# VHH binders against DNA primase large subunit PriL (priL), part 12

Target 1, 340 residues: DNA primase large subunit PriL (priL), of Thermoplasma acidophilum (q9hjd1)
Amino acid sequence: MILPDRKQILDRELIRRIADTTISGSGHSDGLSEYASIRKAAFAFVESAVLGDQAYSPIENAELAFIVWILAALDENIITARTIIKARDTVEKQLRLVEHYEDLEEFGSRLGIEISVFGEQIGKDHLYRIGVADFATYASRVTGSKYRLSNQIVREGYVYVDEDVMAKVLREAFVSFMFDTLDQIRKEDAIETIKSVLDDLEKIRESYRKAHNVRMIAGKGDASMFPPCMKEIIKNLESGVNVSHMGRLALASFLHKAGYSEDEIVPYFRNAPDFDENITRYQIKHISGEISGTEYTPPKCETMRSNHLCYMDDDPLCHREWMKHPLTYYEVKRRNRKIR
Key: E = the ipSAE of ESMFold2; O = the ipSAE of OpenDDE; V2 = 0.75 times the mean of E and O plus 0.25 times the DockQ between their complexes.

## First folded at step 4 (VHH)

Design a31 (framework vhh_8k46_1)
Fold by ESMFold2-Fast, scan of step 4:
Structure a31 (fold): chain B 340 residues (1-340), chain A 120 residues (1-120)
Amino acid sequence: as target 1 above (340 residues)
Amino acid sequence: AVQLQASGGGFVQPGGSLRLSCAASGFTFSSYAMGWFRQAPGKEREFVSAISSSGGSTYYADSVKGRFTISRDNSKNTVYLQMNSLRAEDTATYYCARDYGLGSGWFDYWGQGTQVTVSS
């Protein structure tokens, strides 16, 4: 189980030893020292996060420490965010598997949060207690009415919550801990400290470039998660308003890349004034690469804007400096919903 | 600990101006994008403006374009919102927020807010 330890994470000499460990000769079955194993697991964790692999991969404190220095050396905002989100998911799973409430108390204490158990439930779970200030800070980041302060029991400056709410609060506190700890490491110091593994860092950059250029969207979300540009195209098609060729291409390629089948895509176009099912199916097959041999991706945000198909209005996610593609919006919305 | 201290709000007449400040501490300010949001009583929180980590890119809600200007001073760990030509509908509590990080799509730290009232 991960137990946050800022002093261990910031132990530059320990991180240097982990980085500098060479694989021993193949004179025994594993061929690896403990430090080499930690390093390998840390790189695998970052790479899996970059590729969108959501499979549970348990890591411990030493792997987490090395991951932070990998992120500091890479200094890539998307890699950092994806890795920390995967670490958050890992921590939440570990917190939900604890057999004793003292494990949650220790986890919280390492994050500067005082947690205690309050009373016992007959044949059920323990009710946890946390300070209202800490609850307000972290619970506000979790979506859903169950996690609102107004839906909790509040007495004398404390909030009384079940195990589910406590795990969500602690995972968000852990995210803050990770970003705060990362902020204390200078990029130049990280690069110098782990210079022995720069080749492995470049492999992560290459994996990231490939993942961004050939997006793999894992699982299918619903239309509520679509970016405003795609929602507007759908609204216009449903109302029988004429949609440009570029708008139709954008929607069809977006839905295809989002995991929608031909039969699932066709209905979106049925109310178009010029709708013909055979022509629509042919166009979808062409976009999917079934008959053309080349799969098409939806236009980038810049292309959507130049074609007057961008409806970002006051949507904060659309205004992010890294938001360059409608598929990125969808990926972010889908990922956030799966974690809640 | 991460702290965001918003200030500069107040009572102003329509057509007036206010400059909001958000002083940040407890993190490497120059590495994060920053944003401003507002919430009027009985309404949902809405996006106002955002600025990239370097200050090279700025973004505005359509309702404030041409009237509000976001800026930052990385040497002072401060982000600003210059509000000109204020209207009654700009009345709200204004919050500054740190960008959570790429891929999440959410702001992770929020200041306590500063009240702006535009009224005669």
Scores: ipSAE 0.000, ipTM 0.150, lowest interface PAE 18.7, mean pLDDT 77

Design a32 (framework vhh_8k46_1)
Fold by ESMFold2-Fast, scan of step 4:
Structure a32 (fold): chain B 340 residues (1-340), chain A 118 residues (1-118)
Amino acid sequence: as target 1 above (340 residues)
Amino acid sequence: AVQLQASGGGFVQPGGSLRLSCAASGFTFSSYAMGWFRQAPGKEREFVSAISSSGGSTYYADSVKGRFTISRDNSKNTVYLQMNSLRAEDTATYYCARDWGSGWFDYWGQGTQVTVSS
């Protein structure tokens, strides 16, 4: 099982050894060193995440550490989000397979969370307790009424939970841990540290471009999976409320990148007070690069916020540290629907 | 408290031999893989050798392969590094370390200085 440790992950010397030290194994006929196996597994994990591979891929601590440096060196929002989500799901599966309750206590302590095993509490089987502040922080990121504080047993500053709730809370704490750790690594330092494997990094970029392009062209999804910013723009347009030029540009470019055709995009704008089909079609062609020669990319979350177009409110996914782009939100929602 | 006490360093001429020892205390020695690392003045720390918890598997950096031999005695809580055919480039402070898991070393000894010169 993955037992996260920030000191291990941020051990630049260890990462450099994994990247470029050749170690001859004895007692192994395959000729691979332990570090070569770690590199291979780490790159395979990132590539599988980029491709949307649903197969369970267990990883070990050194592989997790190397994955973080791959992500830092690549510095690609969607690759980072996909990889961390796959790691989150891997961690949740591993946490549900533990045979010893003390393993969850150790996992929590590594993340700075105090949890304890107390067996039956208050007439129910509540194997774990966690501080109310930690529970509130991480459980709020899990969808479903079962995971809300108001639906738990709270006594003396602790929340008493079953193994399902604990696994969900710990996986979300792990996500925060991953993003916080990744933020401590500068891209330039990561590139220098793993420079011996830049060819493998470029293979990941190529895989990402191919998968991302194919998914964006063919992967038109349900509008219910759109981020709240795009839903708000759509709601305002449907209600005949005047939407700013930037808001219209954001929606049209988002839909285009999500795989919507011109004929599928036009209906979203029909209720706009100034709607003109010919002008709207011209604008969509301009955004797609058909007449401008350059395709327009929808704005990042930061740009949406600065233009007063961000409506994240209570949406847990929008509040995650790695959520930097409306397209990333949409891709995450689409993946989650397929897993279910 | 975990303690790793490295010893056996010294001054030798090229072609000479030294045996380093690392005495461990404060943990169940037989449950952990152990490693040796070195750091020369003005250089980064580099991996030298590692041995599995049982002693059944050993690993060596290419620069020391065929010259150095790692071994352990779990009854004495000690890991050893036998260094033969020493070269000037082997001059460094040598550290023993406990492998917590998968090549991450969480506890380090104080080091023992090895100087190879004429």
Scores: ipSAE 0.000, ipTM 0.136, lowest interface PAE 21.5, mean pLDDT 78

Design a33 (framework vhh_8k46_1)
Fold by ESMFold2-Fast, scan of step 4:
Structure a33 (fold): chain B 340 residues (1-340), chain A 120 residues (1-120)
Amino acid sequence: as target 1 above (340 residues)
Amino acid sequence: AVQLQASGGGFVQPGGSLRLSCAASGFTFSSYAMGWFRQAPGKEREFVSAISSSGGSTYYADSVKGRFTISRDNSKNTVYLQMNSLRAEDTATYYCARDLWSGSGWFDYWGQGTQVTVSS
C-alpha cells in the first residue's frame, strides 16, 4: 500500500533515474526495467485522472513519487487537483483493505498523526483513538453528520472513531501531505530533473486540452468580489474536484441571484467530472424557478457553516456581526469597488 | 413515467412526531439520491434533508439537525423522513425529490407534497 514518504518523493536522484531509464533488453523484468515500469504507471495514472477515469488504480510509493514530479513540471491546477483526488481515493481504498491495525498506525505516524487501536476488533469494526486537534483539522473537510465532532466519543483530548471515520480522516491528511510536498518542488527544478520525458508531459497537456476544450471566459462581474465560500467552490470546480450537492446548489443559486444569466453560470460547471451541458442547463432552470415554479434561495452563512462550506478564515468582512448571507458580502464588496 | 408519492402529513401539536413516506416508481430507485424539501405559506422552498443512493450518507438543514432523520428502503422503493420534536416553524408542505444527477444535489420531480401543520 502507499505509505507517505516525503524523503523518497523528494529524492531528486531517484526521480532522475526513473525518468532517464530506457527499456532493458537484458534485465530480469520481462523486458522492462523497474524504473521504466514505474514511469509508465505514473504517466498512465495522471492521464487516467485527467480523463476522469475513477477506476481503482493500485500504485505504490515509487509511482506516487514520480507522479508528484510530473505534477510539479506540468504546473497545471486542474491536472494537479484531479490527480491528487484520484490518489486520495486510491489511498482510502487501500486503508479500508488493511489486514492489520498496525498498518493504519504506521500510515498516520508518517503524516504526524498519532493513532492507537482502542477497544476490541469485531469483524471489520475497530475503535481507533486520534487527537482532537488532528480530528478537527481533517474531519471538518468531510461532508456528512457522521464525521462531525459532536457525533464522536471525546475523552481527555482524544476522539474515538470507527474504521470508516478513520479512513476519511487519514485520506484528508494524505491530501494535505501531497500538496505540502508538491509545494516544496519548484517548477524549473522539476522540468530540469525529468527533462528526458518532456515529450510525455506534452502528451498529457494535449490530452487535457482535447478532453476539456477551451473554458468559456468568465461572464459578468469579478470573482474577486465573491465571498470566500463561493471562491472555494469555484476553485474546487475549476480544479476538477467533486463538489457536494449543497455546494453546487449554493454556487448556482448565488450566481443566479447576483444577476448571472444561465449562459454565464454554465461555464462554472464545465470542469465537473460529470458535466453535461443539457443537464446543467435544466438544473439551472430548475433552481431559477423556470421549471419548478419556485426559485431556490441561496443558503445563508449559518447554513454554509453547518454544511462545511464556510471558509471565512481571517476575512474581516465575514466576521462582522451583521454578515448573515453570502449575497450580502458580494453586495458590500461590489458597492465599495464601484465608488473607487 | 417518473412518479413520487409523498404521504404521512397531518396536524400535530408542538413536541409531537410524524413520519413522512415517499413511494417512488418509474425509475431505478436504488441508483438515485433522494431529498426532502419544504415550503411554508408565503416562503421560498427550502432544503430539509438528503440521502445518498446507498443510504451511507445523509445531509440535514441546520434547522432540523437532531430532530429529523432521513432513511430509505431500496427494496420498497421508499424514502422516509422521521420528524421529532416538531415546532410551529416546521409547518409547511413537504416535497420528495429525486436527485437528477446522483450525488449532485440537483433535484427534479417534486410530486404533490404532503402538508404538515404544527399548532396547538
Scores: ipSAE 0.000, ipTM 0.178, lowest interface PAE 12.5, mean pLDDT 77

Design a34 (framework vhh_8k46_1)
Fold by ESMFold2-Fast, scan of step 4:
Structure a34 (fold): chain B 340 residues (1-340), chain A 120 residues (1-120)
Amino acid sequence: as target 1 above (340 residues)
Amino acid sequence: AVQLQASGGGFVQPGGSLRLSCAASGFTFSSYAMGWFRQAPGKEREFVSAISSSGGSTYYADSVKGRFTISRDNSKNTVYLQMNSLRAEDTATYYCARESWLGSGWFDYWGQGTQVTVSS
């Protein structure tokens, strides 16, 4: 379970050791093998967050510490926000899996929040007590009537809440902790500390740049420049052929990232046998982040292949070893057209 | 194969509360997002609320935010809609819906629904 520890996270020499560790065969100690594992998991976590992958990815204190230094070195607001939101959701899941209230108490104490169990356990739910000021600060950031102060038991300056409400409050306090900790690391210091893995940093930056730039530069564009996988999905939808769940999500998220508006995306789905405009509009709002807070990234070529949605056939561009994403195909085609 | 049985509707005065239930069968309930939709006489069907397969994420139409709460019990194959501070404009037939083949956030409603009437 993640337990916030500013001293461990800010231990520059530990972070340097994790970054510098090279595993060469079975000659390395168990601890050195763990460093490489931590580094790999941290980069995978940041990459998945940048690409909009919302699947639960368990991490511990060491991975969290290294993630903070990756974020400090990259110094990109959107990458930072997406990664911290994914870490927030990870922490919430871990907090809900604790078997003993002492774990929540320890987590809270490390964030400057005093938590105590009040009275007897009611059923299997723990009744927790938290100061009204701390509750008001963090619960106000959570959506839903269940998390409002007016819907809690308030007595003598304390709020009495169940495990669900407490997990939400603590996750928001953890978000503040993450931003505060990041502010203590200078970009130049982070880059110097993890300079041995700059190539891995550039991979994340390139992934972010491509996803971000397609929306800004490509615009709503020319459908003739779409990759063959997206063209096949469109062809099947236009013909009234049944398209898989993954195929429809791939197309909707691709069009959204390519700069298409909700009104421009909806028509692509009109010939689907189960078409409903209201449902389609709400799904597009969900994918765009309008009602979910986080936008979805269209699947990578590998994911398209595993779902039998890859139609690369004899297209030379799809066969390039660096062609790993449908959005990359679209970006290359747009750039080539602008040149000549 | 998919069966969704909505219940819990009825007559209630403005400001009152109702809890709707939807019993699901014929599919692996814990693998699908669930939602609630409503349709008033002479109006198009509108989205009310949705909940992810795990229950970790919830979504609400602007007209019901702060008043309605969606929840689910995967052990009972049931999704719920707690409706508080009911208004005359909440009068409608409420339908529970399962995630469609389009994936999370895409829903097709199933079954006959349950009537909610808010009137003095």
Scores: ipSAE 0.000, ipTM 0.188, lowest interface PAE 15.7, mean pLDDT 77

Design a36 (from k9 with S52Y L101P S103T; framework vhh_8k46_1)
Fold by ESMFold2-Fast, scan of step 4:
Structure a36 (fold): chain B 340 residues (1-340), chain A 119 residues (1-119)
Amino acid sequence: as target 1 above (340 residues)
Amino acid sequence: AVQLQASGGGFVQPGGSLRLSCAASGFTFSSYAMGWFRQAPGKEREFVSAIYSSGGSTYYADSVKGRFTISRDNSKNTVYLQMNSLRAEDTATYYCARDWPGTGYFDYWGQGTQVTVSS
């Protein structure tokens, strides 16, 4: 199984050997054949991800390491996102097939996450314990009520979860590990390190060009048409007031669904006290589905109310019995503006 | 502070019997379900048995069903594990644990009592 290993991934000399190795006709070197096999599998993995192939493709640490350098050399956000999503799904599959809790503990340890086994639910499932900060960071990236902190057992700074929840949390931590590791490799360094396979890199780029014919026909309104809940979040961010994780998630997902690009969304968060552009862009990619494989569903009015993010007091449109979603508010305002 | 004091462990030969006791303090014992878990050398902690707050419902791992019996005495704040027909594979440190009200999750563990089954 894949184990996070940043030292191996960043081993430029190993990557160069994998890239440069050819099967010798004059010798019988199994090790050289292994490097050529790793390279071939890595390129096949990236190409399948670019083409949208969802079939399970088992890979090992050496393939994963070479994949990272391919992504760094290509430096294409969509190719990177699709490939990392496929790697995420591969890791989740492998984590669900572990037979010993020590394998999950080792995987988590390499990601800086402490995991312990503290019992089983009436003899069937193992119960895992994870720190609440780590849980909150990664579980928030998984869609579904089962993965929310409010639906977990929390005791003295720890969250008790089943194997399903643990696998989801660990896969999201793995995604963060991949993007963080990739960010440490300069494009120019990657190109120089794997220059012997530039033809294979161009083939991936060609596959992407043929498959990625995106047609965007989103007519956007302006911020004046936003519902009061979104306007309040924007106002607080602009004034440097700290906005809750749910508030930031709500705004980013709302803007994405309203047709705003990543570059158009980032400026809304610049005045946040903890603003970091790389982390913000990473979170937007998760929300848009680029790294999660599934677009985050923008919260409905009921969810906004339960999180104390609903500011409908003075707006008659918010008080309509049929008004159940912030996006519906936006659509009604846009429609009425065009009719006028 | 919540305390669970397990006792009654020891050395027995295969086929023998032991009765473990767990004395609880620091919480309303009658409101909690109680469980027994064990950890063999070099292995993860595993579920053995559980008993609900009323004593009316009991659960057992397949490996001990028919050989072990869990019981409780709410007037003494104590849970018991009667272990019969002991086998070498029952060798472990046994822990009693408190179950959160209505959740099925065990949140507090005693320090344990060692059981060694060997000829």
Scores: ipSAE 0.000, ipTM 0.083, lowest interface PAE 23.1, mean pLDDT 77

Design a37 (framework vhh_gefurulimab; at its last look DockQ between E and O 0.17; V2 from the best seeds 0.00; counts 0 for: pae E 18.1 > 2, framework grips, placed apart)
Fold by OpenDDE, look of step 5:
Structure a37 (fold): chain B 340 residues (1-340), chain A 118 residues (1-118)
Amino acid sequence: as target 1 above (340 residues)
Amino acid sequence: EVQLVESGGGLVKPGGSLRLSCAASGFTFSSYAAAWFRQAPGKEREFVSAISSGGSTTYADSVKGRFTISRDNAKNSLYLQMNSLRAEDTAVYYCARDWLGSGWFDYWGQGTLVTVSS
């Protein structure tokens, strides 16, 4: 899979053709069938994401393009987040299945990342070269010592990595690419462009409502003092949304630092589609330092933003120049409550 | 390529013992936490035990006192010593890598079957 050019994704005429073309059209029967197939696959992908289906299905370029416009038209944060996470994971798998290293190079190029194969091909094992700046930007979003810059071979402004590390870096770049692309499409424009499939959009909305209305169990805690980012994560979890690893980590570490016990934190995750109490408790013990020896702190606001977990919207406290950390937000709110 | 390969499964009588192994390749094992899971027929996959990169261990209540997780960093291997086995321990056992070090798993083995029967 080679990522489509952003200009191609943003081609309204192409998107309109995909949206409007029906199988019953008398003209180019083969082309019509193709557009219908693309449309069907795109909708199926979004729906599967909403329903939490983890089955692997490769994404084609045209499908991805249409998915972006579906998301723009829907303008639902939860659906967007689920779909992008699913797409990320799918793309990562596709990247790992590439037979030709040139495909990775091209994929990087589409993302604005310069990557090249380094050295002689020894079997299926290739080393790749990536600029230090790009590596630092995207690898930092991947958790694990294997992906830390300090553990890499760095020479003359480049980092030399294996295919596994490269795939992780590229999937994060892909996430950024998706959000950036979405930001360039106005909701009203998206609705107008794909107006022929608005009924299908409503079906997705309905599926979402049905899937999430059934499991609203509120965790114990006063969320009124929590920053918007944590509130949004909680909301997603309560709705059975498959929140990203970073999102889960952020919430768990935040709650821990806010003084919540293990028993008080576990309920926040009960509605997650992959909930396991033993695993959750294990995770909490790790983030608290009980079994890891290291106490985790939630990410700073900059990191939350870079991982698309920031939802400051019009919150005046979030817009303060000195607001740099979610815990700072919590402390300010806590102090203000004591004075009242 | 990152790989996990389980071995050591088989048929054992109730009260018997087995030792499972997980061989890791394609990454530095010592840098990661790891865990064992199991899936019985018709049931969901469940957590069994985990070990941190530093050697700290945790167990599901159902296996506490009977199972012991360990690792050999030099061999890039994870182990599960299972004692006092019961019929309810019958399952496919999976090894998993904790990429975050705090209970987030990204790679899984193919599994090894453990059957406890009289």
Scores: ipSAE 0.028, ipTM 0.411, lowest interface PAE 5.1, mean pLDDT 84
Fold by ESMFold2-Fast, scan of step 4:
Structure a37 (fold): chain B 340 residues (1-340), chain A 118 residues (1-118)
Amino acid sequence: as target 1 above (340 residues)
Amino acid sequence: EVQLVESGGGLVKPGGSLRLSCAASGFTFSSYAAAWFRQAPGKEREFVSAISSGGSTTYADSVKGRFTISRDNAKNSLYLQMNSLRAEDTAVYYCARDWLGSGWFDYWGQGTLVTVSS
């Protein structure tokens, strides 16, 4: 199980040894084999996070430490966010598999959070105690009414919670720990420390580019011909910015009507930190009418404006009196490509 | 405040049956489509079943013929009747609200665990 340890993570010489490990043929020592295994697992973890793979990937402190230095060397906000979110989910899974409450106390202690167990059972769960300040800081980052302070038992500066709430709070505290630790490593120092594995870093960059790249469709227009409203939504998704439900609906229905298939639409949403391919595919099927029985119509310019999704400021085509629909913009641009 | 609360999960033997409930509050339930999803340990979240505001249903191939989704608008509740349960059905089951049948889920429940023992 991962146990937070900033000194181990920031052990630059250990990271250098892990990076510098080389195995040639079958005549290697156990120590060299262990470092190579850690390195391989760390790169696989980052790549799986970049590709949106939600599968549980058990890693230990050594793999986590090397992952932090990979992230520092890459210095890519979306890669960093996705990897830390995957690590968060891994930690939550490990915390929920804990057999002894002392392991949970140790995890919290390493994050500066004091946790106590009082042996009471509420609906088959143990009752944990955590300070109000720590609870307020981390629980507010978890979605759902179950995790709000107003729905907890509060006594004498402490919040009494079940194991589900405790695991959610600790995973969020772990996220803060990861970002704080990463901020202590300069990019130039990380690159120098793991310079022996620059080819593996480039593989991560290539995986990211491929996951980000949207297939061009022969005979159709491309994203350069999209109206500024759709380009803004795409830009925000690419930046890992949370896009509203209406914005996601507008983009997916626009792409579907523009002739994009489900497989061509999915890549536009892959850059969201919490991307889930099965949910996204189900949503696209609903919009297309495959499972809902009714095809969703992309919103008109008026609807985009009322939902604060219209970005027409410097585009003369958007200001034409007859420009009333994002699809009309796309059709005009696509047609004009043949003339201009 | 919009809220979805699942219940009815538990331990059941293979071949057994279980009924999940989802209690909706803070909005006009009858105006929204709703769905059930599940997530098994170490796997991606999987679509299970959906029901439109008008009562039309759809099912994943893996559960078709065994599971039945239904709704009671008067009670603001969504149900999933699970029959002929298999070990592969072991997962945390989630209730989700679909804004106007658009396929974009804006609110999710906390989940309820279903364990099918051998």
Scores: ipSAE 0.005, ipTM 0.442, lowest interface PAE 9.9, mean pLDDT 79
Fold by ESMFold2, look of step 5:
Structure a37 (fold): chain B 340 residues (1-340), chain A 118 residues (1-118)
Amino acid sequence: as target 1 above (340 residues)
Amino acid sequence: EVQLVESGGGLVKPGGSLRLSCAASGFTFSSYAAAWFRQAPGKEREFVSAISSGGSTTYADSVKGRFTISRDNAKNSLYLQMNSLRAEDTAVYYCARDWLGSGWFDYWGQGTLVTVSS
């Protein structure tokens, strides 16, 4: 069972030892072998979350701790959200299997929540007690009338709930605990601490982009949906006309954010007068954050305009007051095509 | 909490038909495009069909003319009518929510198994 332990998660030296360890060549199961197993399980958990694997994946506190540092180093909102939600679901399953309420009380205590039970065991017939403020905070995040305060027994500042409601409340408190703990780790500190496994971090980014590109390709539009600024850049590249560095960066980052893979982006540049496939692929890897660790976002319409890359003419969508970004244009066009 | 729950899978003979359902909750289903995907044993997940909030449909080439996607916004439900089933249609079928028609599927169901065999 996961028992949240913020001190263990924030123990930078423990994390460094896990990151720096090597797998024993003799099949030894000492502390070095244990750390290598923890590291492998942590990366597997994050990758499974990124790929949308719904299967139950039990983890222990040490794996959870290393997962938090992986997330801090990656600094990717969607990877973080998917991983924490998978951990939440793992914790909820574990909470429903607990047969000794002292363990449940300890779990709550680690999250700053005082829990009491009205029985000698955690069974279907027991009622659980939680303070009204804690219930209101976390139950508000659970969908359904069953979880509303108005549908609970409330007495003397406490809410009395069944096992299902308690598990849902505690899982949402666990989500808050994870985000609060993650916020205490600076990205640069995480990168330094697990620098020995940055190659494995990049494998996670690649898995995310592969899964993203598959989903985006399945629903992405075509070049007719691109904003006029991107269509003009493409036209110039096809014709061998010189396109500024800013124009090329804008197109490559736009295509990447629109879900185009490296292999799909490269052909847009092949007619450029200085085209080199290896250099182009390196530049795309840099824009995607694969090399730099920082993903580039295409310029906003104001920046495109100030660099003389805006060709909005009389395009009705470009002239809308709220149209401030080439990606917004693309998303609106794709939505309208699919919605029609 | 966003939830998608598939049902209606089972064992079907080649040439038979099956209708899958997906019950959506925790969001304004009528505002989202939705899709079906499938994953055959040992293979990667692949696109099957999508439907916009307004009812516009898209199909993978392998299922065009045999499968029909539909939605009932009043019942918060997505459907897949599968006709003329073949052995290669054997897979776990998943429903997914599409973020504003972007092709970014942010929530997935647990899947329902469809087996097509003699």
Scores: ipSAE 0.000, ipTM 0.103, lowest interface PAE 18.1, mean pLDDT 78
ESMFold2 (binder alone), look of step 5: mean pLDDT 87; pTM 0.875

